VH-VL binders against q55578. Designs and how they scored, part 13

Target 1, 249 residues: q55578
Amino acid sequence: MAERIQKLLSQWGIASRRHAEEMILAGRVSVNGKVANLGDKADPQQDFLSVDGKQIKADNRPRDIYLLVNKPRDVLSTCDDPRGRKTVLDLLPQDLQRGKGLHPVGRLDRNSTGALLLTNDGELTLRLTHPRYHLPKTYDVWLEGNPSDEDLEKWRSGMMLDGKKTLPATLEVISENKDQIHLLVTLTEGRNRQIRRLAEELGLTVLKLHRRTIGPLQLHTRGKVLGSGQFRFLSPAEIRLLKKQVNLR

## First folded at step 22 (VH-VL)

Design n5
Fold by OpenDDE, fold request of step 23:
Parts: structure tokens; C-alpha cells; sequence
Structure n5 (fold): chain C 249 residues (1-249), chain A 121 residues (1-121), chain B 107 residues (1-107)
């Protein structure tokens, strides 16, 4: 059965759907010797797909790799940046940077830090980024000043953003002083720069934003700390838990 | 009745490990942050760490390398894994619940009876 | 970390007398001090939240005041059951810290 090329590339672990689309637009992808266009479909059973002149098949995909990265500030959550800025892939050894099809699952903005999943498992990426699957994500949020109880309750219960009310969030006030408040915020949705935008809507300034968890994944486990800019492989148990959350076996 | 009950204390040699547990009842355990606080004999209270409702943890500066806090919400249980124990770790260890809500959780309203840990050769 | 210094270390009083306990922070913690009571052989009990708010079930004779670096716990008229050790705790800065405690003993 014919499917969209970017979907096939993602399923085969070649690239994320977004990156695959970019590759298609760049003329890097071909079907049966013809340069593919965005929106084209191919049948993996009948058609030959190539990337950069090299034939690709589902059975020739790289080994599945799952990495947890502590993204530092000023590093981009992308596979490639046209401006030559540092990306999360630059944090990896050269053998992992190229040829493996690793890409970030979701993203943290440039000024945010913390947990980011990298994988070449396109199917998992698709599931994790699908609106149907809302993995909880927990953030450290440092805000300037002292928000009112009313504002915190608005945040917790949901606020209008882009014409849609946000889902209820879990809030925990870790500490508070005259200058700032430290919140632990857990979201079950991933709207663009959601925390920063909500803070802005409330007239609050985010001083620092750090993601601690992605579903069952935690930056720091069993007394071990994953430092800024560092990465680790997910354990088999973590992979199983992650897949279970999105109904993958 | 809302209560916390610690267990697992005992005698351990220096360099050894011990796992404490805290059983919660009478409230929705998963919705609360829970803390560990210890008290050496004849001394004051010392905050060790916390596991938040979200399941993440924070520790005192000197404990993150040796102590690990975890929870099992299905069992309404809190745990404290202690490694590389030292004589100065001898104390009564308390589990304590953060105050209800999201802003007062740094006040501890429910305490267990404590469990004694003795580190000695 | 924030250091909390409690004074006096021991306070000897008779039932019916007024008790005044001090807690001083190494730097300003605004109003974010809690007070606990601990009787011999028992776990601590929460008394006051955020400098001046009595916890649920706490008698009116207990009151808290202060801001910045200096805080006070007052027992207006000591009852026999009030003889215990009292601790202050700050939550303004992480990690949380306790004071060294004040023992209120019977004269």
C-alpha cells in the first residue's frame, strides 16, 4: 500500500517526519530514480526509495537507538540548523551524529534546558508526538516575583491559548523568596512554548525553565545525575515503559 | 485516619547500605509530596530530601550522592535507599507529608513515628 | 544553605508564664518560616506556617511573628503539655533547613 514518503522515512528510522519533509523539499529523496515531491506517496513493496542517491529499505535501517540528553542553554532541538548554530546532535559523538538517523523527539526552545529524547525510531517518534498521546512532562520553572494565588490557580486549572484552553496542570511550589518563586509544573500537553507563553499571559517573567521528565524518563535516577550537555542510553526498562505509554510493543 | 509508618531501621556497619520504607494510609498518597527528615540522638532535625507528587526528587546538598528517595504509589509506599553509610548517619529517620495543596507543601503536617538507624562497627 | 539560629537554647519557665522563642536566619527569608513542636519520644508537630499562620488544631495561645531575618514564636500562657523542644524551618531557599531548636523546660 502506498504511503506518504515522509511517513515511510520516519517509520524506517531515517528521519523525523519534519526532517523528512525538509529532505524531500531539498530534493534529497527519490522514488524509482525520480526526485520526490512533497505529498508524493510510495509503496515500499513496489517502489525503490533513495536518500542522497543511496537506496534505502526498511530492513537496512540502523539499529534502534534511544538517548536521553540534558540539553543545555543555547543549543537547538533540531537535526540541522541553516545558520550553523549548535544543535543537540552536536552533543553526541561523531558516530552517532551521522548515519544513524537520530533526531529529537519534540523540542525545547533555545533558552530552556533539561530532558530531551533522541532516537532513530520513527514509529516511536510519531507516536510520542501525536496529539493522542499526552505524556506527562515535568518542569522546573523559576518565575520573577511572587505570583498571586489567583494567577497560580488560573495556571493550574487552564488558560486560553491560541483560542483553546490549556489542560489542567499540576503545580507545586518548591520554594519562594522576595525575588522569585520556584515551581514544579507538570503538563500533559506540549503546545509551542506553552509555559513561557502562559507566564507571559499572566504578566510573569520566566527566569529559568528546565525539564526534568518525559513520561517515565527522568534526568536523574538512582542517585545519578546527568549533567548539562551530557547524554545516556535509555535502559531496556525505560524503553519498554516509554513504548507502553504509547501502546507500542 | 491519616498516618505514616516508617520501617526498615536497624544496625548496619559503616560502608553498608539500608533501605527504609514508609507506609501511608488514610489519604491519596500519589497527590502529595513526601519528605525524609532525620534526627541524631539528642540533636535537632535535618531535612534529607523529598519526592514530589510528580515523582521527581530533590535532596539536601550532602545527600544526593548517597541517598535515593523513591515511591510506589500503587503500594502507598515511600522509600529511602541509603548507601555508603557512616557513623554520623546514626539517627531516627522520619517520613513526613507535605501540607495539602500546591503552595504550602513545604510545611510538614503529618509525621511517622520514626525508625532508628544505627551505623556502628 | 540558609542557617537558622534559635535562641535561647533552653528556656526555663513555670506553667502560666509567657514564652518567647527566637529564630534568626543568616539572610532574609521574607515570611517563609514554619514552627514545629516536638515532645520527648514523639515526632514533630506543625504549629505555625509562614511566620504567623496557626496550623489546624493548634491552640490560640501559640502565635508567630516576624519577617526578614528575625522571627518569634510566642506561647501566651504555658500549659503543662507545652514543655517541649521547638524548631523553626525555612522554605525560602532550597534546600529546606531547620534551626537548632529551643527547649522549653519546667522551672
Amino acid sequence: as target 1 above (249 residues)
Amino acid sequence: EVQLVESGGGLVQPGGSLRLSCAASGFTFSSYSVHWVRQAPGKGLEWLGVIWASGTTDYGNEFYSRFTISRDNAKNSLYLQMNSLRAEDTAVYYCARGYPGYRDIHAFDIWGQGTMVTVSS
Amino acid sequence: EIVLTQSPATLSLSPGERATLSCRASQSVDKYIHWYQQKPGQAPRLLIKDASNRATGIPARFSGSGSGTDFTLTISSLEPEDFAVYYCQQRSYFPYTFGGGTKVEIK
Scores: ipSAE 0.907, ipTM 0.956, lowest interface PAE 0.5, mean pLDDT 93
Fold by ESMFold2, last read:
Structure n5 (fold): chain C 249 residues (1-249), chain A 121 residues (1-121), chain B 107 residues (1-107)
Amino acid sequence: as target 1 above (249 residues)
Amino acid sequence: EVQLVESGGGLVQPGGSLRLSCAASGFTFSSYSVHWVRQAPGKGLEWLGVIWASGTTDYGNEFYSRFTISRDNAKNSLYLQMNSLRAEDTAVYYCARGYPGYRDIHAFDIWGQGTMVTVSS
Amino acid sequence: EIVLTQSPATLSLSPGERATLSCRASQSVDKYIHWYQQKPGQAPRLLIKDASNRATGIPARFSGSGSGTDFTLTISSLEPEDFAVYYCQQRSYFPYTFGGGTKVEIK
């Protein structure tokens, strides 16, 4: 059956629906040789649908895949890097690296480690990354320096970043000594390099940044540890919890 | 009145399991870290682990494989699931509230009265 | 793990005397030591946070001092209710650890 093109691109794991709409508006999508417009429909069984010149074939629709990766340092959280640097997809078996439509949900900086969701479920990606759905993410942050109580309260209550105040964060000090402090930071937003930039504004140096959790997803659960650079499939229960948090069935 | 009350202790065979509960009242439970601490008869205090206000957990090195801490904020309750119990686990088990805020949260300002767990064949 | 060594194990004193309790850490914990009192049959009670900060409701006769590896709890003039076991706890390094305790008993 004919469906909106942005939905098809999401279902085939090409892009989130939001990104697919941007691609359509940029003239990157064609249907039967004609540049598509937002709102156009296509049926991959009946139509010649292409993105950036590559045909979207009906029999290439991948099954739904949901992976949790423990991203190591110096690996990019992107599908493809123009400079050919190592990406999170390179951590996967070859059959998962290509043709399945896998993409990261959100991002972790190159020098950050920890939990990263990979999926070909574009609708879930759109919702999990949309500002209106405040999925909590918890980070271990090791800092060099001795922040005052006033510094930490500023961070907790919100600080100006790029002209917009950050949302409140939950902070919990795990340990500290004269040289370093280990914080547990929970954010409900994902602004560009937020933890690193706020730490810098407070005069603190980020020594290590590790994302411990993404909503219900944890790297370290009772009796099971997902090691650096390793991945696992999400359980059906984890998938249901994620979808529930963003009002999907 | 700010209060913590443990329950669920008792006699259990080696290799057995017990689930301890800690009921909280008189404060905003979801805003605090809550910890488990035990004390063997005639011995000192031993920190077991914490569930943070954020909902994640951390454990002492020898407990992470056998003990699980959880919380139910709707019921103002903290739980300790203990598996593969040994004679050495015989102790009074306390739940303890971390100090208000986010920095002194490992100073325990409110304690329950404790519940006794005896592991004996 | 950080080992906290408390001395003496037992301190036998009379009411009105000064009690001095020591806690030594196996490595520097800066100021990050807490002190607790435990009376027989009761749960511990927080006395001092971060070496020297008296918790709310704790009498002024209790004071704490020290930094680095050596810490002291002082009870300036013992009252009958002060005969108990006292524990130090560090929070500088994970996991958090307690000392073995000092029992303050009536002579």
Scores: ipSAE 0.796, ipTM 0.906, lowest interface PAE 0.9, mean pLDDT 89
Fold by ESMFold2, look of step 22:
Parts: C-alpha cells; sequence; structure tokens
Structure n5 (fold): chain C 249 residues (1-249), chain A 121 residues (1-121), chain B 107 residues (1-107)
C-alpha cells in the first residue's frame, strides 16, 4: 500500500520521520528514478524507492519488534531529540537503537517513570494511542497531602481540564498517613499531564509518578522484575492480546 | 450467599510447588480486590499479597520471589502459585475480600474457611 | 514494616464484664487500624474499620478508639460468643501487618 515516503523511511529504520523529511528536501530520496518531493507517496512492493542511490527493498524491512521498557526518570520518551538528550532508545543494545524503526507508543513525562512500549509496528501504535479504544493504563501516584473523600470522588467521576471533563478514573488507595497518600490510578485516556494537573487542581503535590501497566502489559510479570532502565521483548501471547484489544489479527 | 472457598492444600515436600484456588460466589467478583493471608499452626495472621480489581498485584516482602497471585474473573476464581516451598510455609491459607469502594479496600470483610498446606520431608 | 503489639496476650473475664484490648503501633498509623475476631477453628471476622467504624452487622457492644500509636477495642458487656482471639491490622503503610492477637477467654 502507498504511504508517505517519510513514513516508509522510518518503517525501514533509515531515519526518523523528521530526519527523513530533511533527506527528501535535500534531494537524497528517489522514487522510480525521479527525485522525490515532500509529501510524495510510494509503495515498496510496486515502486523503486532509493536513498542516496541505495534501493529500499521490500524484503529488507526489519522484523516486527515489541519491547517493554521500564523508563527511568530524566530519560525522554522520544525516538529523536535534536538537543541530544538521553532517550528511551539509548537504553537498548546498539543493534536495536538504529535501523529497526523502533519508536515509543505514547509517552511518559521526563520526570515520570515506568512502563513504555517500544515497537516498529506503526499500525499497532496508531490503534493503541487512538482515543476510540480507551486502553487502560495504571499508575502508582504518591501525593503529599491528605485529600478528603469528596476530593477523591471528584477525581474518580471527572474534573474539567482544558474545557473538557476528564473521563472517569479508577482509584485505589494503597496506603495513607497524615502527610502522604499512595494511589493506584487507572485512566482510559492520555491527556497531557493529566494526573499531575488534576492533583494540582485538588491542592495536592505529586511526589512520584510511576506507570505500572499499559493494558495487559506489566513490568513485573511471569515471576520476573523488570528493573529501572531495563527492557524485555513481549511474549507472543502479549502481542496477540494487545492486537485483540484493538481489533488487529 | 456471599462466600469464598479455598482448595488445593495438602502435603508437599520442601522445594516443591503447589497451586491454591479460591472460588468466589454471591458477589461481583471482578469488582473487588482479593488478598491471601496465612496462619501458621498456633501463630498469628500474616498478609501475603493482593490482586487488585485492575488485575495488578502487590506482595509482602518475603513472598514476591516465590509466590504468584492471579485471578480469572470469568471463573470467579483467585489463585496462589507457591514455588520453592519451605517448612516455614506450613500454614492455613485464607483468601479474603477487600471492602468495597476505593479507600478501605484492605479491610477484609469476607474470608474463606482456609486450606491447610503442610511442607514436610 | 510496622510492628503492632497487642496486650494483654490473654484476658480472662466472665460473661457480662467489660473487655479492653490494646494495640500499639511502632510508629504513627493515624487512624488506620482494623480489628478482627477469630473463634477457634474459624476464619477471622471484620469488626472495626479505621479505628472506630463498626463493620456492617457488628453489635453495638463492640467499639474502637485511638489514633497515632495507641488503639483500643472495647467490648462493653461480654456475651458467650465473644470469647475468641482478637487481631489488629494496620493499613497506613505497605505492607499491611497484623498484631500478635489477644485471646479473650472465660475466667
Amino acid sequence: as target 1 above (249 residues)
Amino acid sequence: EVQLVESGGGLVQPGGSLRLSCAASGFTFSSYSVHWVRQAPGKGLEWLGVIWASGTTDYGNEFYSRFTISRDNAKNSLYLQMNSLRAEDTAVYYCARGYPGYRDIHAFDIWGQGTMVTVSS
Amino acid sequence: EIVLTQSPATLSLSPGERATLSCRASQSVDKYIHWYQQKPGQAPRLLIKDASNRATGIPARFSGSGSGTDFTLTISSLEPEDFAVYYCQQRSYFPYTFGGGTKVEIK
């Protein structure tokens, strides 16, 4: 199927989408012998796509890869940072960092930690991040403060954020004392800094935010602990379960 | 009638494995956190861990490496997989339901009658 | 982990008497103590949540009080069915812990 060239170059692990756009503007990309323009589409099964004179062959597309990362603090959830800061790709072995087309599915703030899916499966990424599917994500949230039952009920039922009421959330109090509360918060949406902003609206300070799960994916599954900065491959069963949740085969 | 019923206890050798089951009835099982608690003969209660309504788990420090809690909401069942068993694991094992809601879900309002596990060579 | 110390270990009383059971925490747990009753050969039964809130169906003769480190379960007038072991449990800090129990027995 015909796709934008910058997307294809990313899928083949040649460059990020933004870097691929730069390559196209520099005249480095050709389709069927003609220099490509930004916005052009190609089908690798039907077209001769080349970069710097090297053909991008359909049978050289990297295999599908699915990784779960436990993102540490101060690591960016991006595939490319123009300022050269540490990204989640830097946590991987060299052979996975480049040439495989890996990108994060969704994001975590720089000062948040926890579960982040990396993959080169663009269709799965599109569906997992699409609002239609409401993929649940569970967070450990440590807050300074002592919220009332009324405060927590407002959070559970929905609060106004950027002119739109948040979807209902699931809250579970793990522990609490006079100074702090530890919540499990499950969200079915991914609005910008939602947990931090709702806590602030209630007068609470977020001490630590850790994403424990993404849908069926958990950091501590199969009797193993996935430590900070570590990664693992998804099992075939996990991949099938994710695809089932978003109506892929 | 609201109840929890444990099963799968018995005699096992040190180093062995055993899977306990807890069957729930009379309530909406999927809406509750469910915990495992044990009691060695003549001793007090010891909290082992929980599976939350969301399906994620937490364990006491002594148990995270050897015990695994899971649930099957379609079967209204809770499980405790125990590996690398030791003599000190000899106890009655209870499953216990957390109180409804969100804030006091670690108050256990329904308990099973327990199943005995004996670890002996 | 929070250590809960229950005293006395055994309380010998007659029916109709008032029972006062103590639970002391190794550090402040605010009000976050639960109380359970366990009769011989039976599973525990929830009595009190968060220091003072009686669970559904628990008779009014059971009451709880305290905050911080010192907590009390009171049975105002003992009935024959009240002779059992009583446990406190804290939920202020993870992991949750139980006290060692107080046995209330017939004098």
Scores: ipSAE 0.786, ipTM 0.903, lowest interface PAE 1.0, mean pLDDT 90

Design n5
Fold by ESMFold2, last read:
Structure n5 (fold): chain C 249 residues (1-249), chain A 121 residues (1-121), chain B 107 residues (1-107)
Amino acid sequence: as target 1 above (249 residues)
Amino acid sequence: EVQLVESGGGLVQPGGSLRLSCAASGFTFSSYSVHWVRQAPGKGLEWLGVIWASGTTDYGNEFYSRFTISRDNAKNSLYLQMNSLRAEDTAVYYCARGYPGYRDIHAFDIWGQGTMVTVSS
Amino acid sequence: EIVLTQSPATLSLSPGERATLSCRASQSVDKYIHWYQQKPGQAPRLLIKDASNRATGIPARFSGSGSGTDFTLTISSLEPEDFAVYYCQQRSYFPYTFGGGTKVEIK
């Protein structure tokens, strides 16, 4: 159970990992009465970990929380913004915004909308974001332009991006006319701005990008709609399905 | 033999619920979008909704609150759960396979024989 | 929603005659119209995709044409098995909609 100190501070909801590293470098963190160094490990059940003189107790660890958010446009998918802009945490009730260790799993661009998972389960986060696990994510993509069958086949089979061919994608055309096309795109990877960059490579303009699903998680379930800017807790079944998809118990 | 077979139709009272099944055979079920379409007696065709090959769903505007489409790829089966049924839901219900590929998958190349649902007091 | 208006409602013809069926969309659907045939007591059968592309196994006597708002299904020489109801469907805009049908009947 000995963990890196910055990870423990994040798990206890005290600071982001980045901020925790800064606190450690500033000499604000102690382990067993001695000022900690970056990279040090501690076990709150065996060690006396403190921040600014206040002990971090093992029994004060926040319980595991799993939230699905329908992220609106112009909200950052980060837990901390140095410029003070609105983040996904600002969408939550005050009691969930701080002290719980919540962080986004992956990210959505500022101009994208849709499904975003927030959790304080660090092991699940590592698995869900690791390239090896290929968790499928499905997007609604509205494009201006009239792609050829050849263009769409390139997208389906893989295109070069930053010197590395993208993984095959599943495409399903929902609707189209001579000016616009509405695609359902399923990806098993999350490379930087992948949908937007591939669309641009094909000469298409992204009008709107909405993440509909993250693995088993959907914004609309059994007639209930999770509206823009709203959040909900994951059901136990959803948590189990997510863990199964990344080989957790 | 490529085939779709609906079942589960019958007589149901207003406000009741009914679950329709569609059994697929002779093709790789998981690779296709599958749709539900209904036809009231003596009337035309009405598209209800789809479950995409990716597993997500879309519905016609009037159906999203009362109807749920699902699929079980291991059983090669498509389902339509209908709740809060009304007399206007009386129709033959068809399951239909979207055309192969990704672009004209809303052209339905395989249809089941249909199953009749009657909502009457 | 896109409204598809089919005309005539009923077309009474003899075997061997040419049938011309019309489908008009409430706004442009470009070429994204499909045609189906439905015989009495049977499920629909796909005939034409995207205005003019015959589906696999459809006889050459069936042809489709048109773009924008006006579409035509032509049966060059009616066979006894062609007496049925014909529906158009658009896929340009979600949700997908069908026309009201044209019944092609004997006499």
Scores: ipSAE 0.810, ipTM 0.912, lowest interface PAE 1.0, mean pLDDT 90
Fold by ESMFold2, fold request of step 23:
Structure n5 (fold): chain C 249 residues (1-249), chain A 121 residues (1-121), chain B 107 residues (1-107)
Amino acid sequence: as target 1 above (249 residues)
Amino acid sequence: EVQLVESGGGLVQPGGSLRLSCAASGFTFSSYSVHWVRQAPGKGLEWLGVIWASGTTDYGNEFYSRFTISRDNAKNSLYLQMNSLRAEDTAVYYCARGYPGYRDIHAFDIWGQGTMVTVSS
Amino acid sequence: EIVLTQSPATLSLSPGERATLSCRASQSVDKYIHWYQQKPGQAPRLLIKDASNRATGIPARFSGSGSGTDFTLTISSLEPEDFAVYYCQQRSYFPYTFGGGTKVEIK
């Protein structure tokens, strides 16, 4: 089936969609011997698609890959950083870093840690990140301060953020003392820096933020721990559960 | 009536496995954290771990590798899977409900009557 | 882990007397101490949460006080059903820990 060329180059792991557009505009991409234009489509099964004279073969599309990473601090949740900073892909073996089309599903802030899904399954990515599907994510949040019950109830019920009330959140206090509180926060949405911004609005300082789970995906299972900076493949059961959550087969 | 009822205790040999169940009734089970606590004969109470209302778990340090807590909200049931059992695991095992809400959820306001696990050859 | 030290280990008193039970934490737990009663052959029963708040249905003769590292459970006038073992528990630091217990018995 015919697809936009920049999408094909991304799916085959040649370039990001943005970089692929640059390649097309530079005349580096051809379809059936003709230099392609931005917006053109091709079908690798039916067309001769080439980049810099090298054919893109239909049978060389990377297999679907699903990885869970425990992202450490100061690692970017992106596949390409213009400033050359360390990214989540740098945590992987060399054979997975390029050519497989892997990208993060959603983001974690640079100074946040924890669960991050990497995949080349674009359909799943679109569904999992869409607000309509409400995939729950649970975070450990360490805060400096002593919030009142009223403050925490505001957080649970929803607070205004960028003109729109946040969805209800589940809160559970793990521990607290005169200086700090450790919360579990479960969100069914992923608004920009939501936990950090809501904490700040309540006068609380975020000391540490760690995403513990993404839907059925956990960093710790049955005495096995996925350590900081480590990754693992998802099990078939985990893949099936994620797809079921967003109505995919 | 609000109740928790443990079952599945018994005699097991060292190195063996056992799965305990805790049946809840009379309250909205899915809204509560539920904990496992044990008491060796003649000894005090020892907190083992929790499954939170959110579904994630936390354990005391010595238990995370051998014990697994799970819940089935549709069946109003809590489970404790215990593997590689040792003589020192001999105890009465209680399930306990955390206090309502989100803040005092480690004050245990409802306890089961306990089930005895004996690890002996 | 926070160690809770309860004293005395055994308190021998007569019905009608005032019982004072101590719980000392290895570091400050602020007010985050709970108290439980356990009668022989029974599960524990929550008495006091967060140092001083009586749980629902607990008689007024039970009261709790303290903050920081030193906590007290007081039974103002012992009734026959109060002869039991009492445990303190902290929830300020993970993992949650219990004290070793104080047995209140008939003199």
Scores: ipSAE 0.799, ipTM 0.908, lowest interface PAE 1.0, mean pLDDT 90
Fold by OpenDDE, last read:
Structure n5 (fold): chain C 249 residues (1-249), chain A 121 residues (1-121), chain B 107 residues (1-107)
Amino acid sequence: as target 1 above (249 residues)
Amino acid sequence: EVQLVESGGGLVQPGGSLRLSCAASGFTFSSYSVHWVRQAPGKGLEWLGVIWASGTTDYGNEFYSRFTISRDNAKNSLYLQMNSLRAEDTAVYYCARGYPGYRDIHAFDIWGQGTMVTVSS
Amino acid sequence: EIVLTQSPATLSLSPGERATLSCRASQSVDKYIHWYQQKPGQAPRLLIKDASNRATGIPARFSGSGSGTDFTLTISSLEPEDFAVYYCQQRSYFPYTFGGGTKVEIK
């Protein structure tokens, strides 16, 4: 499958996507003997990529790395931000920030927190981000006020969003007081800002949104707490489970 | 009939581990949150934790590090793995079902008869 | 965590008498208090949901009232089978907590 050249370069540990783009613009990258242009794609299985006249291959890619990050607030789920804002990669040690091809799988918006998968496994990323293999994701949702049971049912059963009804969700009330309600919401789809938008549609204000699970991955496991801004490596078992769910061997 | 039945209790030495089971019948187990509650001899009730219908868990503050709740929906079973047991963990352990409904899930409408755990040297 | 204080610790009454049990929360829990009955050697039984709603199958002689921090379970006329320990539980804040219980015993 043909991929953007800057993506391939980053995955192969040659450079970050941003730096790769700069390299492309500088005429340092070629595909099949032709100088690559920004926006060009290449198939690693069919095309020959070169940097500074030296052929590069996928065989030199870094080992597959799988990280679970507890994304804090005001951190972006991207590899690079043109505005210089803090990204999830900045939460990692320097040796992992660059050269490994790590990228976020999916996105949490800037104001949301919790579980985010980082990996350099492009195949897994492709599967996990494809609607066909969408994994259930569970969120802690704190709402201002106290929604009616009717509103909760609307949310659970599905609501129209952008002309398409949302899939049924699992909703459970963890706690409730006079000022706010704490919900546990599980989604089987990942539409843009879905939880926040649905809340808004119901006239509710989201105070806090925290993702606690991604499929088989749990932010906190076996008595181990992953604090805000912290990360851990996935266990071999977790990796196997994750791959199995998306039909990867 | 809706029923919960605990098992796995017994005598264990301090520092030991024990796994309790709770078998559910008579209802769609996977659709409910289920909780563990214990009661020391002659004492009151203490909430330990919950596994939600979504499969995620929450614990009382002091139990998160030593206790693990899990479920097998295919077997209609709830589990409580207890590690590093202490004398103060001696109690009858109950599994309980959250009441059906959005806001009633924290009312425990169905209880097992409990299983006794004794931690002693 | 929310602390629930039940009073009295023990209530000695005769059959036919009215029982009034108190549950006080350390902070406002709105109406989100449940009541349970536990007989010796048995598991607890749900009596009242959210301060005032009787659970399924619970006799009309049991009633709950209150909001905020002060809640009351009332048994209008005690039956012999009502002598037991009663617990309140809050769901307003996580983690969930129980009161210490009130024992209703025969005078």
Scores: ipSAE 0.872, ipTM 0.944, lowest interface PAE 0.6, mean pLDDT 93

